# Ledger of designs, part 8: VHH binders against q924l1r178to360

Target 1, 183 residues: q924l1r178to360
Amino acid sequence: DFLDVYHGLRRRSHSEVITHLRRASTFVSHEKLRRQLTDLCTKVQSGTHPAAQDVLALRDCFSTYPLGFSQLQASQMRALSQAMLLTPYLPPPLLRQRLKSHTTVIHQLDRALAKLGIGQLTAQEVKSACYLRGLNSTHIADDRCRAWLGEWLHISCSLKEPELSLLLHNVVLLSTNYLETRR

## First folded at step 1 (VHH)

Design X2 (framework vhh_surovatamig_d1)
Fold by ESMFold2-Fast, scan of step 1:
Structure X2 (fold): chain B 183 residues (1-183), chain A 130 residues (1-130)
Amino acid sequence: as target 1 above (183 residues)
Amino acid sequence: EVQLVESGGGLVQPGGSLRLSCAASGFTFSSYYMSWVRQAPGKGLEWVATISQSGSEKDYVDSVKGRFTISRDNAKKSLYLQMNSLRAEDTAVYYCAKDTSGYFEELTYREIEYLGFDYRGQGTLVTVSS
């Protein structure tokens, strides 16, 4: 039951992150990127699982203003911390450094996982890897978790260091509407 | 070179007020989160308050909420801390700080010392005594 409490906290943070992304979209000067970001947020809010290509198309919004790490507001960083099951009760500079450090470590681990091949992971290992990356994986079949991790790695391994804010937001974007298997 | 110069400290009676100022130079002040941190006699550094680039977001340590107000003036490149209802426990050297660095799992006073807060000069001493 305690795990269900964590899942509830994570799901509540998802709505906050998407709301922040929608507000940030008004500050995207590039018309095509602004439209793509707004469309992605609308689809995610309506229950659609986004395609990796659609997420990657937004990379420029997350390497500079308005969604680069240095531009994230305290409220955005608190919601992202909650999505990662980290305490949000730190000063904004510390929230930013922790989120950046954690995302960098995940990015480095992702490169190692891609080299190893996700087919080498046990069912428990793949579910744990997914949970660490934002998916509430406990009630999702291992083959679907493995497919999700493949989607995550495709995005992650395509990103460069300045674009890692997108990987951080992917904790919400890729996890919100993914399939679940209960019984 | 980055310079942060704190002023406004002094000796005050319990219940009194002080306004601290920090004059910044050598960097684009409006681009950085700014914080006030303090060090009481015989203790480590304690974070007090933080303000976002535009001033739209502010956070405070619980012990000063409702008593202290952080603010900034980007045109003047200045950071302020209005301190009301001062207590003996507020006695400390106050430092102005920008940026952070380093990775950490949980916050401690020792970790704050190594987060890459830039503080210049001697800070400004606040003594609350009757």
Scores: ipSAE 0.000, ipTM 0.131, lowest interface PAE 12.5, mean pLDDT 80

Design X3 (framework vhh_7yz9_2)
Fold by ESMFold2-Fast, scan of step 1:
Structure X3 (fold): chain B 183 residues (1-183), chain A 128 residues (1-128)
Amino acid sequence: as target 1 above (183 residues)
Amino acid sequence: QWQLVESGGGLVQAGGSLRLSCTASGFTFSSYAMGWYRQTAGNEREWVAFITSGGSTTYADSVKGRFTISRDNAKNTVYLQMNSLKPEDTAVYYCAADEGSLYWEYLPSTSPEDYDYWGQGTPVTVSS
């Protein structure tokens, strides 16, 4: 059915994004940062849900080469679009612009959501917020979705605008191994 | 020393059949999804068919019902059986390998940039 198609598209794109991150790690000049990125990718591929601190430690390689928005390759942008349930069938400059715009809007919404407090959201609102941010939330319990959204907001609200490529990749990194989506 | 070698292309009359083969070496073939792409002069490469490591297949609408993709992991080979060929099937056909993941059971990769390895191509010409 329609949900199976969307969930399948997300799971396929997760693998593609992580593969691209692993390849991009070879271009990270900073030794410690390269090891941290490689380690995170290995843990995620092995079924481990990453800690927010480990994700945030990578922020510098997502604000400049090799993983800043201007350095993203067409195949990465298509996989990320699929992870966000956006059409991947646009020319690369338009894919980049749309991913930047969409991620900026999510970042702005996240700041408002943190101010409101996630305890104010209904169960359905929490599940929808999680789904929009990359989690296949339909069969995950409300309290677990709320906890995941808290992890997302911790990362999101710590990031500056030049670092939003990391928030975009977090659509995959934070959702791949969370409960139902784990291997 | 990874490589993909295509064979089986050539000249054929409309309504005829050809079988393309692509033999892989230098990597664990059974772990890779395999795809066939084609390219006509002046155009981008277009996806034709895809087979996952588990054997699930998908096809572009233009070839559905006429082409069959299959694999033989013991021979490290993927095949494209092309039946009821049309002049518009004339193209250079490329074999491609993608490392993929557990998610391949749901949706195939149709994006050329997603593939790790590519063959050199084999030409197919279908005459009217």
Scores: ipSAE 0.000, ipTM 0.107, lowest interface PAE 18.0, mean pLDDT 81

Design X4 (framework vhh_8ghr_2)
Fold by ESMFold2-Fast, scan of step 1:
Structure X4 (fold): chain B 183 residues (1-183), chain A 130 residues (1-130)
Amino acid sequence: as target 1 above (183 residues)
Amino acid sequence: EVQLVESGGGLVQPGGSLRLSCAASGFTFSSSYAIGWVRRAPGKGEELVARISPSGGSTSYADSVKGRFTISADISKNTAYLQMNSLRVEDTAVYYCARGDSPYEFWEEILSSGYGMDYWGQGTLVTVSS
């Protein structure tokens, strides 16, 4: 069914995004921040689900060179598009515009969800919200999806507009190893 | 050069019918793109009323229009249709044809701002009044 196809595309994109993050970390001038980013990438590649605080500690890497929206390479944007279940078959300027627009809308919806309270969502609404944000939620219990959405909202609602490249990468960082250790 | 052109809007009496058409150019319906009809009435957000995935052959509808509206696609004409039956005053809105490249089953959650859709038509007005 087409969920199998989309789950496959999403899984393939995860390793590409993490590889791009690790390579980009060598260009982070701030020594402590560079070390934190490389450590996070290593843990994620080893199957560890990152803590929200560890992700948020990296926000400055994603508001400027090398990982701000304007600095993303075409190959990074294609992998991120696949993680978002969007076609990567657009020219780089349109890929950038679409990823920025998509992330901005998710950020706006996240603020609304936080105000509403995730306890107001039905089980299906929670699973759908998680799926749209990068989690392959079909086989995950709804209480675990609700907990994941809480982690996502904690990060998302802490971010400012120039830092939204981190929210885009969070589609991979928060989803790759949720509940289970992955190779 | 992707373009979507709507036609078929107009004035109709309550209980009447209209068929909207969406002619596509620059891509084919044999592709994996989902096609949807989104409406917006003044003072309201966007509502996805119907969607079809031509490559998947699946359709879905908003609860407000289930049993009354039917979405279809003609591959040979590269045109999508929205057949609207038993029209109500509350169906009065501008109707847009849109192409999306996200999984169609999750469109309802992301539609309030129109994101997840990469090309839109100009819209066609449907007015239901006595």
Scores: ipSAE 0.000, ipTM 0.140, lowest interface PAE 16.1, mean pLDDT 80

## First folded at step 4 (VHH)

Design P1 (framework vhh_surovatamig_d1)
Fold by ESMFold2-Fast, scan of step 4:
Structure P1 (fold): chain B 183 residues (1-183), chain A 128 residues (1-128)
Amino acid sequence: as target 1 above (183 residues)
Amino acid sequence: EVQLVESGGGLVQPGGSLRLSCAASGFTFSSYYMSWVRQAPGKGLEWVATIKQSGSETYYVDSVKGRFTISRDNAKKSLYLQMNSLRAEDTAVYYCAKDSPSFEELWEYLTSGGFDYRGQGTLVTVSS
């Protein structure tokens, strides 16, 4: 597959992102949010595809301390850049700016896609949209990709601008355990 | 500004051959996977072939495997499609498309609006 090299780069970054999320959970002072974040990380590491409502329940962690854009550490931003297939070899302020800009563009495109309707996209367009949002879509059937894009848009269109750090992390959370068929 | 200019289309008999060319400008051509896509009369866009940045790997839709060859010349910033054993069902407007970027340029690709073809296309007509 012509995307296999990029798939490898994404997979290597997934473990780092989840490790950073687990470490961040120890800094969540609210008991319920701490438990929900820890539970989500455990399920994802165990191979479970998360439900949209479980991801959205964490929005407050990603709009303020500890996982808001301004709180992300250099190592976290490098792992996220690799998951987004962006070069991680930049100074931390520039990494932060680019991740924020990239995520904002995706959020804006998501609003347009929701307005257009997923049913209007060709199979090729759906697979590419999924790829750009973190799913290794090349060998996944187009109906499965369309369903995944629906899950992504449900989460994305529910988020406000201060919460976009969650959308960035969703590149890993929603993609890691989604069924990928290879032959 | 990104520009893709296709040429080489025309009328051919079934079993004939044509070579399509695409001249690229406005971006780092050698950093992108490049594709050919086509649109037959009354139908939607269909992906035909893709070539890796280096030219070392190529991918084809099943209906053209063994008949079409995609190639590139990074020094000339040009993409090619050699079409052999043409069939009536190959009749279409063929478009050159900028596809997947290198790792370092993914940001440019995403901010450019996703799927990107910038050419007017070149018409290929195969008589029945």
Scores: ipSAE 0.000, ipTM 0.116, lowest interface PAE 14.2, mean pLDDT 80

Design P10 (framework vhh_surovatamig_d1)
Fold by ESMFold2-Fast, scan of step 4:
Order: C-alpha cells, then sequence, then structure tokens
Structure P10 (fold): chain B 183 residues (1-183), chain A 128 residues (1-128)
C-alpha cells in the first residue's frame, strides 16, 4: 500500500527528532522539567509508548527557549518536516512558517474533532486522522486507532497557540512505539 | 502514481547556460509547490529552488540567486529551471521534486507525496 511507503519515509526521521529533543533537554533551565523531558526521551528511545500526561507535562518547554517555534534550528525543522511528510529541503524561514501553519490547521481540526466526538467517525476517517498525525494506522484495528486519536486529542486540545511546538513533536513522540509496547 | 521526467542536462563550459524541464503526471500539478534539488558527485541532496502553486513566489539557495530562474506552466504540467552563468560547483544530477500543497482537507493531504517520488534526474556537468 502506498500509505505504508509514505510511513516508511517519515519513520526515517523519528530517531533524528528524538535525538534533537534529548540534546535540547540540556538547555531547559527548570530542573524538574529538564529531568522529565530527558526521562521521556530515554523511555521513547527504549521502546516505551509515553502516557499523554507525561507528554502534556512538558508543555512549558515548548512555548519558550529551547523548543518554542522561534527557537527551532534548521536541522530540527527539517526532521520535523520529514515526520509530517513535508519537504525538508527549503530555507529555514519557509520551513518554520510552513510547520507553524500546518500545525495550527491540525490544532483547529483537533478542536472540531473533539466537539464532534471521535465516536462519530467512521473506521476510515479515524485511520486517516491518525495517519495524518503520524501513526501508521493501515494495519492497526480501528478501535485501537480511535483510542490513539483520543490520546492525541487530549494533548492537542489542552495546548495553547504558543505551545504548538509540542503538538508538532507529538507526531513522533506519540506514534513511534504505539502497539509495539502493548503487544 | 506520481511520475516526474527531467530533461535538458548536458556538458557546458563555465559561464554557459542550460534550461532544465520536468514533465509531471499522476497528480494535480497546479496544487503543489514544486522544487529543483541537486546532488553533486559524492555529496548529499541539496535544495536549489522552489516555486509556489500559482508561480507568484520563488525561493532560491543563495549560491544561485541572480543566475537561476525557476518557472512553471500549470496548463502543460511542466516545471523549468533556467541556469545562467554556470560554475563548476553547479555540477550535479538535478531532480524535479513534488513538494507539499497548501493544506485544506485531511484526505487530500494524505495523497500528497514526498521528495522520494522525484524523477530519475538529469546530469549537468560544468567543465572546460
Amino acid sequence: as target 1 above (183 residues)
Amino acid sequence: EVQLVESGGGLVQPGGSLRLSCAASGFTFSSYYMSWVRQAPGKGLEWVATIKQSGSETYYVDSVKGRFTISRDNAKKSLYLQMNSLRAEDTAVYYCAKDTPEFQELWEYLKSGYFDYRGQGTLVTVSS
């Protein structure tokens, strides 16, 4: 299936995104937050699917230095673009603008999905929504995809606009180990 | 299936000119940013130029600004790169690449391609 091909392409960026996050964690001044970010990166690299609450606890790291949109380096934005199935081979200002625009649209759609209720979506719609947000949904049962989308929406709908860098990174953090640690 | 066919490469002397063409099929060409990327011998893939869906905005890597011009013809589903004042450093295989559309619909986005659906490339050699 072509969706498997596209997921294979974006999966190549996952380790790079996590490596950038782990590197950035050393620049987090708040001790507890720095430790939480480091721990989450270690667990994800070890094959653990993170709890939504653990991801959401990091929101403040992603609204200011070092992981706010304005602080992202070109290499970080290229890896994140690949994870979103967007071309990474553009100048940094255009990468930043496109990532912000795309993430904002996803955030707006997430609020609409939460209002509609994920129970109202067909199996096809749930799988497509999950795929767009980074999950390889093609071979995952629709009830599992629906549960994953619930985790995503819990995080997304709690975030404010300045924190959307976290939603962008969540494309990797929430998708990488789903069902691999639960199986 | 996305298909991109590049042409127009060849051997030129420093200071010479070439015009590259890319014929696209299998997708709604007018809905996508289109790019030219290149790979010099023994080096990684490098972005060269991008053009917006409408042709209203163009972007270039600093080393080619003022020398290269990217353009498109949406009716013909074709992308072009006019290369002037060529330098030895421009020697590379040049690839036409489908970029991302402006996002509007979830399923439309899922059909968008990535750079791995670029064409076979066309070789440009600049030497005397």
Scores: ipSAE 0.015, ipTM 0.357, lowest interface PAE 7.4, mean pLDDT 83

Design P11 (framework vhh_surovatamig_d1)
Fold by ESMFold2-Fast, scan of step 4:
Structure P11 (fold): chain B 183 residues (1-183), chain A 127 residues (1-127)
Amino acid sequence: as target 1 above (183 residues)
Amino acid sequence: EVQLVESGGGLVQPGGSLRLSCAASGFTFSSYYMSWVRQAPGKGLEWVATIKQSGSETYYVDSVKGRFTISRDNAKKSLYLQMNSLRAEDTAVYYCAKDSPSFEELWEYLTSGFDYRGQGTLVTVSS
């Protein structure tokens, strides 16, 4: 099954991205943000779905070294591409350009979705929107997907262009444990 | 149903040429960047070339620059890879890959949630 293959690819990429974030967190110069990012990574690695507000609180540290778009290393960009189900086999400058472009378009679509209202989407449209944004939505109930999309839009619509590295990482942060919370 | 069907592979001698084709269906072909990627025996997947939606921009891995040409025909919904001056190291299964949408159509973007590659076509460069 192709879906099983893509699911496996996403799960590998999630753990890789979180590992990169934890390593990068030690180089965040702002002490409070460094501690908040480290705490978030610990909770996500332990299986906890993060609160949208806790993710959003970190936006400032994704506009500077080491987590801004221009500072992302090739291995980080490959893992992020896989999380977005994009081909990770491009040279680093093209990976960066494509990730930035794709994230910018998602950000633009998010503003449009917020204006439209997620209540206007069909169940299938909600699941597709979630899947595009990093959630394996195929086996998640419609109401849970709609709630997740609301959390995503809250984060996304609060972000400015220089902070879009956080939106890119949110593909992993918001998605990794959402399925795991369905006990 | 998204379908990508590659063809044109085969056995060729070093220095020879092959033209690969990919027939696409089930999605708005003209809205996507399209790529060729390859996997040599015992190795990982390697990106080869990418072409923009309009065909206006092309990108190549350094090892094939000047030898390979990626092109597309949006009316025929087809992607091509012209391979010249083939080398033993070009031996691989070649895959046609649906890359990034243009995002001009919100509906298209919402209903297409992932990249897709076809089943591949084998290219063997050997005497």
Scores: ipSAE 0.015, ipTM 0.389, lowest interface PAE 7.4, mean pLDDT 83

Design P12 (framework vhh_surovatamig_d1)
Fold by ESMFold2-Fast, scan of step 4:
Structure P12 (fold): chain B 183 residues (1-183), chain A 129 residues (1-129)
Amino acid sequence: as target 1 above (183 residues)
Amino acid sequence: EVQLVESGGGLVQPGGSLRLSCAASGFTFSSYYMSWVRQAPGKGLEWVATIKQSGSETYYVDSVKGRFTISRDNAKKSLYLQMNSLRAEDTAVYYCAKDSPSFEELWEYLTGGSAFDYRGQGTLVTVSS
């Protein structure tokens, strides 16, 4: 099954992205942000779906060193490409340019979707939008996909251009544990 | 409906050549990076080659550099992989895949109501005597 293969590729990339985020936390000089990043990664690895406010609290880490777009290492960009089902086997400058372009287009589409209102989308349109943004939406009910897209848009539309690295990482952070029961 | 239809696979002897083709429809072909990926028996997917929208830049996995050539014809909406000096290790199902979408294509996918699939059905290449 093609979908099973794609879902497998995404699942493998999730652990890699989270591992990169935890390593990056060692370079965060601001104590509060370092703790918040480490805590978020630990919760996500433990099966917890993060709240949008917890993700947005990390925005400064993703607009400057260590996780700003220009600071991403080749291995980080390869894992993020896999999470979006894009080929990871390009030179680092092209990986960066492609990820930046793709994320910028999604950000622009998100602003348009927010203006349109997600209630205007059909069930199939919502599932497609979620799948494109990193959620394995094929077997998730329409109302749950619509709720997830709402969470995504809340984060996306709050971000400024220099913070788009966070939107890119949100492909993993918001998708990994959706529909998991919290304990 | 996005469709990618691969062809040109078959049985070939070591050292031989094959040319794979991929016919694309349902999207603006000239707006995408295009790739070939393969899956050998009992193994995971492996990226093989990528070509830029204009055809100006190409990228290859190390094991095929100098042997394989990726090319495209935007007017015909077709992607090609010329495979020379084939080895037993090249035995795999080969898939055509789209990579970097344009703004218009992403919007169409979000509003068009169709499933987004970056890969075709594949074509089998067997390198054996």
Scores: ipSAE 0.040, ipTM 0.348, lowest interface PAE 6.7, mean pLDDT 82

Design P13 (framework vhh_surovatamig_d1)
Fold by ESMFold2-Fast, scan of step 4:
Structure P13 (fold): chain B 183 residues (1-183), chain A 127 residues (1-127)
Amino acid sequence: as target 1 above (183 residues)
Amino acid sequence: EVQLVESGGGLVQPGGSLRLSCAASGFTFSSYYMSWVRQAPGKGLEWVATIKQSGSETYYVDSVKGRFTISRDNAKKSLYLQMNSLRAEDTAVYYCAKDSPSFEELWEYLSGAFDIRGQGTLVTVSS
């Protein structure tokens, strides 16, 4: 299946994004945030699904150097594009513009979904919403997808515009170890 | 189901021309940036050209600027790549790729739209 190739690329992109996060952690000047980011990356790499509170604790790292949108390197943006199932084969200015626009759109939709309530979505809508946000939801039960979307919305709706790089990285952080996402 | 069907490839002499076509179905074609991507024998994927939803903006990899022209016909749901002054290094399988959706098509995107390529069409530039 052609889609299996894209799912494989998405899984590969998870490792690449975490590697870039680890590299970026060495440039985080705030000692506590550096340790928290390093610890989160270690736990994710060891198979742990992170708690929303642990992800949100890192928000300040993602609004400025080194993990703010304007600081993202081409290789990082390509990996993030693959995680979102977007073409990574564009020049860096187009990658940055597209990732920023796409993340802003998702953030706006998330606020609307939170107001609507995720219980109002059909099974197909929930799975598609999760897929758009980084979860390989095809073979995950509806109830588990709905719970995952709830976790995503909790983080997303807490973030401000300058912190949306964290929401973009959440495409990997929340999806890597969630239940049956692994083959 | 998103479908992209490429055609127009073939064997051509250096300096020759070919026009590639891509027929799209299963999504709102006019709402997406569309791209051409290629894979030369033994090499990775290389982005070639992108066109905005309206056709108002186009972008090219430096090696094809002035030689290739990307265009689209939203009424026919078709994407094109006019390739002129072909070189041996243009030899590759060319893929039509659905790229970035517009904001207004979020629900179509959420209903299972995937960032996919079609089957591809082989272009061989050889004497």
Scores: ipSAE 0.013, ipTM 0.373, lowest interface PAE 8.1, mean pLDDT 83

Design P14 (framework vhh_surovatamig_d1)
Fold by ESMFold2-Fast, scan of step 4:
Structure P14 (fold): chain B 183 residues (1-183), chain A 128 residues (1-128)
Amino acid sequence: as target 1 above (183 residues)
Amino acid sequence: EVQLVESGGGLVQPGGSLRLSCAASGFTFSSYYMSWVRQAPGKGLEWVATIKQSGSETYYVDSVKGRFTISRDNAKKSLYLQMNSLRAEDTAVYYCAKDSPSFEELYEYLTSGGFDYRGQGTLVTVSS
């Protein structure tokens, strides 16, 4: 129940992260990207699990203003820290450095996992990897966790360093509505 | 492997003081932010306070600011919470928590079969 308790803590930050994304969409100058970001936020808030392709379509929004790492506001970084089970009570420069550092480590580990192949991981290794990336894996069947990790790795391994703010937000976007019954 | 043992809880009157301790082992204590979290009867977990590795920076939830002081002794591998001006609302089980500085280290711990790097807690009851 330890993992359930901590997931409960990070789950409470999910609506705030999505609310921040929706607000940020008004500052996206590119018409198509603005509409795609707003649509994704609306669908996620309504309980829809996003397709990896729809998440990746937004990558340019997360490399520059308003959603690039250097542009994230203190309130956004606090909510994202809670989503990652990190203390949100640090000064903004330290929140930014820590979020960037942890996201970079995850990105590096994801490249290694993709090279190894997720078929080589044990059930426990898959569940642990999913939990670290935001999924409540304790109540989800092994094959569903492995499928989710595949979706995560597809997104992660497609991203370049300047786009890693999207991977950070993906801790919420890909995990919040994923159910055991999903395919 | 990683162990956190809380102590110092007990019954105290409103307005009283209590000092909680946490003894850490099985990891490099001085390398981690450390936190206190609490769970009141029938409620969820609430983050209370966090302290940086060196002890140079401390952070508190608004409801305890000015009343609680978090501190650490890296040589003794111990974390403390000095609680002053206690209120009935502070009644809770208090837990010592390790805040990982990197997911790589947390990932290694999880894959080695360890999942509980939080302590078992110590009960604080504020009652007349």
Scores: ipSAE 0.011, ipTM 0.252, lowest interface PAE 9.1, mean pLDDT 82

Design P15 (framework vhh_surovatamig_d1)
Fold by ESMFold2-Fast, scan of step 4:
Structure P15 (fold): chain B 183 residues (1-183), chain A 128 residues (1-128)
Amino acid sequence: as target 1 above (183 residues)
Amino acid sequence: EVQLVESGGGLVQPGGSLRLSCAASGFTFSSYYMSWVRQAPGKGLEWVATIKQSGSETYYVDSVKGRFTISRDNAKKSLYLQMNSLRAEDTAVYYCAKDSPSWEELFEYLTSGGFDYRGQGTLVTVSS
């Protein structure tokens, strides 16, 4: 199945993104944020699904150095593109532009979805929305997908434009261990 | 549903030329950036060239700049790669890839549940 193949590629890209986040944590000057980012990466790597509050606590790391959009390296952007099921085979300036634009559109759609209410979406619409945002929604019940989309929207709707690098990384952070482990 | 069919590969001498074609179907071809990517024997995938929906902007990896030309015909739903001054290092399987959609097509993209980004490929061998 092509979905199984793409989910396999996505799983590899997830490991790369988390490895990049862990390495980036050494450049976070604020001690509390550095520890929180390192702890989150360790828990995700060990199979733990992160709480929305723990993800949101890291927002400042993603608006400036080291993890703001302008700070992302080509290898990080390629891994993030693969996690979003976008071709990673573009020059770095185009990768950056596309990731920023795509994330901005998702953020705008998320605000609209929050106003509509996720209870108004059909099962197929929920699964498609989750898939677009990084969750392997294949074989996950629609009520569980709807719950995951609720977690995503809570994080997304709390973020401001300069923090959208966190929403981009949330494609990996929130999806990697959903239904495998939870806090 | 989404289909990408490459053709035009073959054996060619160093310094020669080939034109690759890709026939697309099952999606709104004119709404997407399109790319050529390649994989040399024993190597990973390498991006080669990208063209915007309208054909107004093209981008190339440094090693092929001035030698390769990417183009498209939206009426025929076809993507092309004109390859000139071929070198041994250009030997690879070449893939046509569906890239980013236009924002106008975002709803169709979301409701389709995903995308296929590569065809089956066409082999290009540059050797004496």
Scores: ipSAE 0.006, ipTM 0.366, lowest interface PAE 9.6, mean pLDDT 82

Design P16 (framework vhh_surovatamig_d1)
Fold by ESMFold2-Fast, scan of step 4:
Structure P16 (fold): chain B 183 residues (1-183), chain A 128 residues (1-128)
Amino acid sequence: as target 1 above (183 residues)
Amino acid sequence: EVQLVESGGGLVQPGGSLRLSCAASGFTFSSYYMSWVRQAPGKGLEWVATIKQSGSETYYVDSVKGRFTISRDNAKKSLYLQMNSLRAEDTAVYYCAKDSPAFEELWEALKSGGFDYRGQGTLVTVSS
């Protein structure tokens, strides 16, 4: 079906995004951050679901060079667009604007969801929220989706506006290796 | 069910004109940026033009600037590409494309399973 096609596109985009992150690690001058970014990429590529603290430790890389929104290259933005199920067929300035806008809206919605409490959402609402945020949620049990959304909100609500490039990359980092997302 | 159906392609001589149409259904057309992309024989997909939701802003690849005009009719849920001064290099299958659904439509898509951002295409051949 159409969802299976989109799941396939999203899975393929994950590898591209992680490859771009690994490449970006060579431009991180701070030794500790470089090692942390490289280690996270290696663990994710090997099938490990990352801990929130390990993702958040990288926030400085995503608020400035090399992975802040203004530093993202066209190829990186195209892969991230595919991970978010957005068309990559736009000029780079429009890709950047759209990714920034969509990530900002998700961040604002996340603050509202955290305030509401994820226990208030129906099974269908939880699955939809997860799908919007990068998880191929259609065949995952609702309790597992609710747990994943809790992990997402923990990271999202800890981030400030200049750090939202990390939230965008979290669409890949948190989703790639979650139980039952692989086919 | 999201559908995009392109039409208006055909054989035309260099310097000629064609008008492509895309009929959209199954989503809130007026809420999306819409684009035309093309694929020449043996080549990859190339973005051609994009139009904002309201029709107020348009963007074009350099090779078609001044020759092509993208437009939309939100009441008719239709996207158009007016192609003038056609060149042999414009020969391609032209596809209508949209962004992923807005959040409301994405919630609905999870229920129906039916969304895609590209139609079946319409062939444009520019040859003497």
Scores: ipSAE 0.020, ipTM 0.396, lowest interface PAE 6.8, mean pLDDT 82

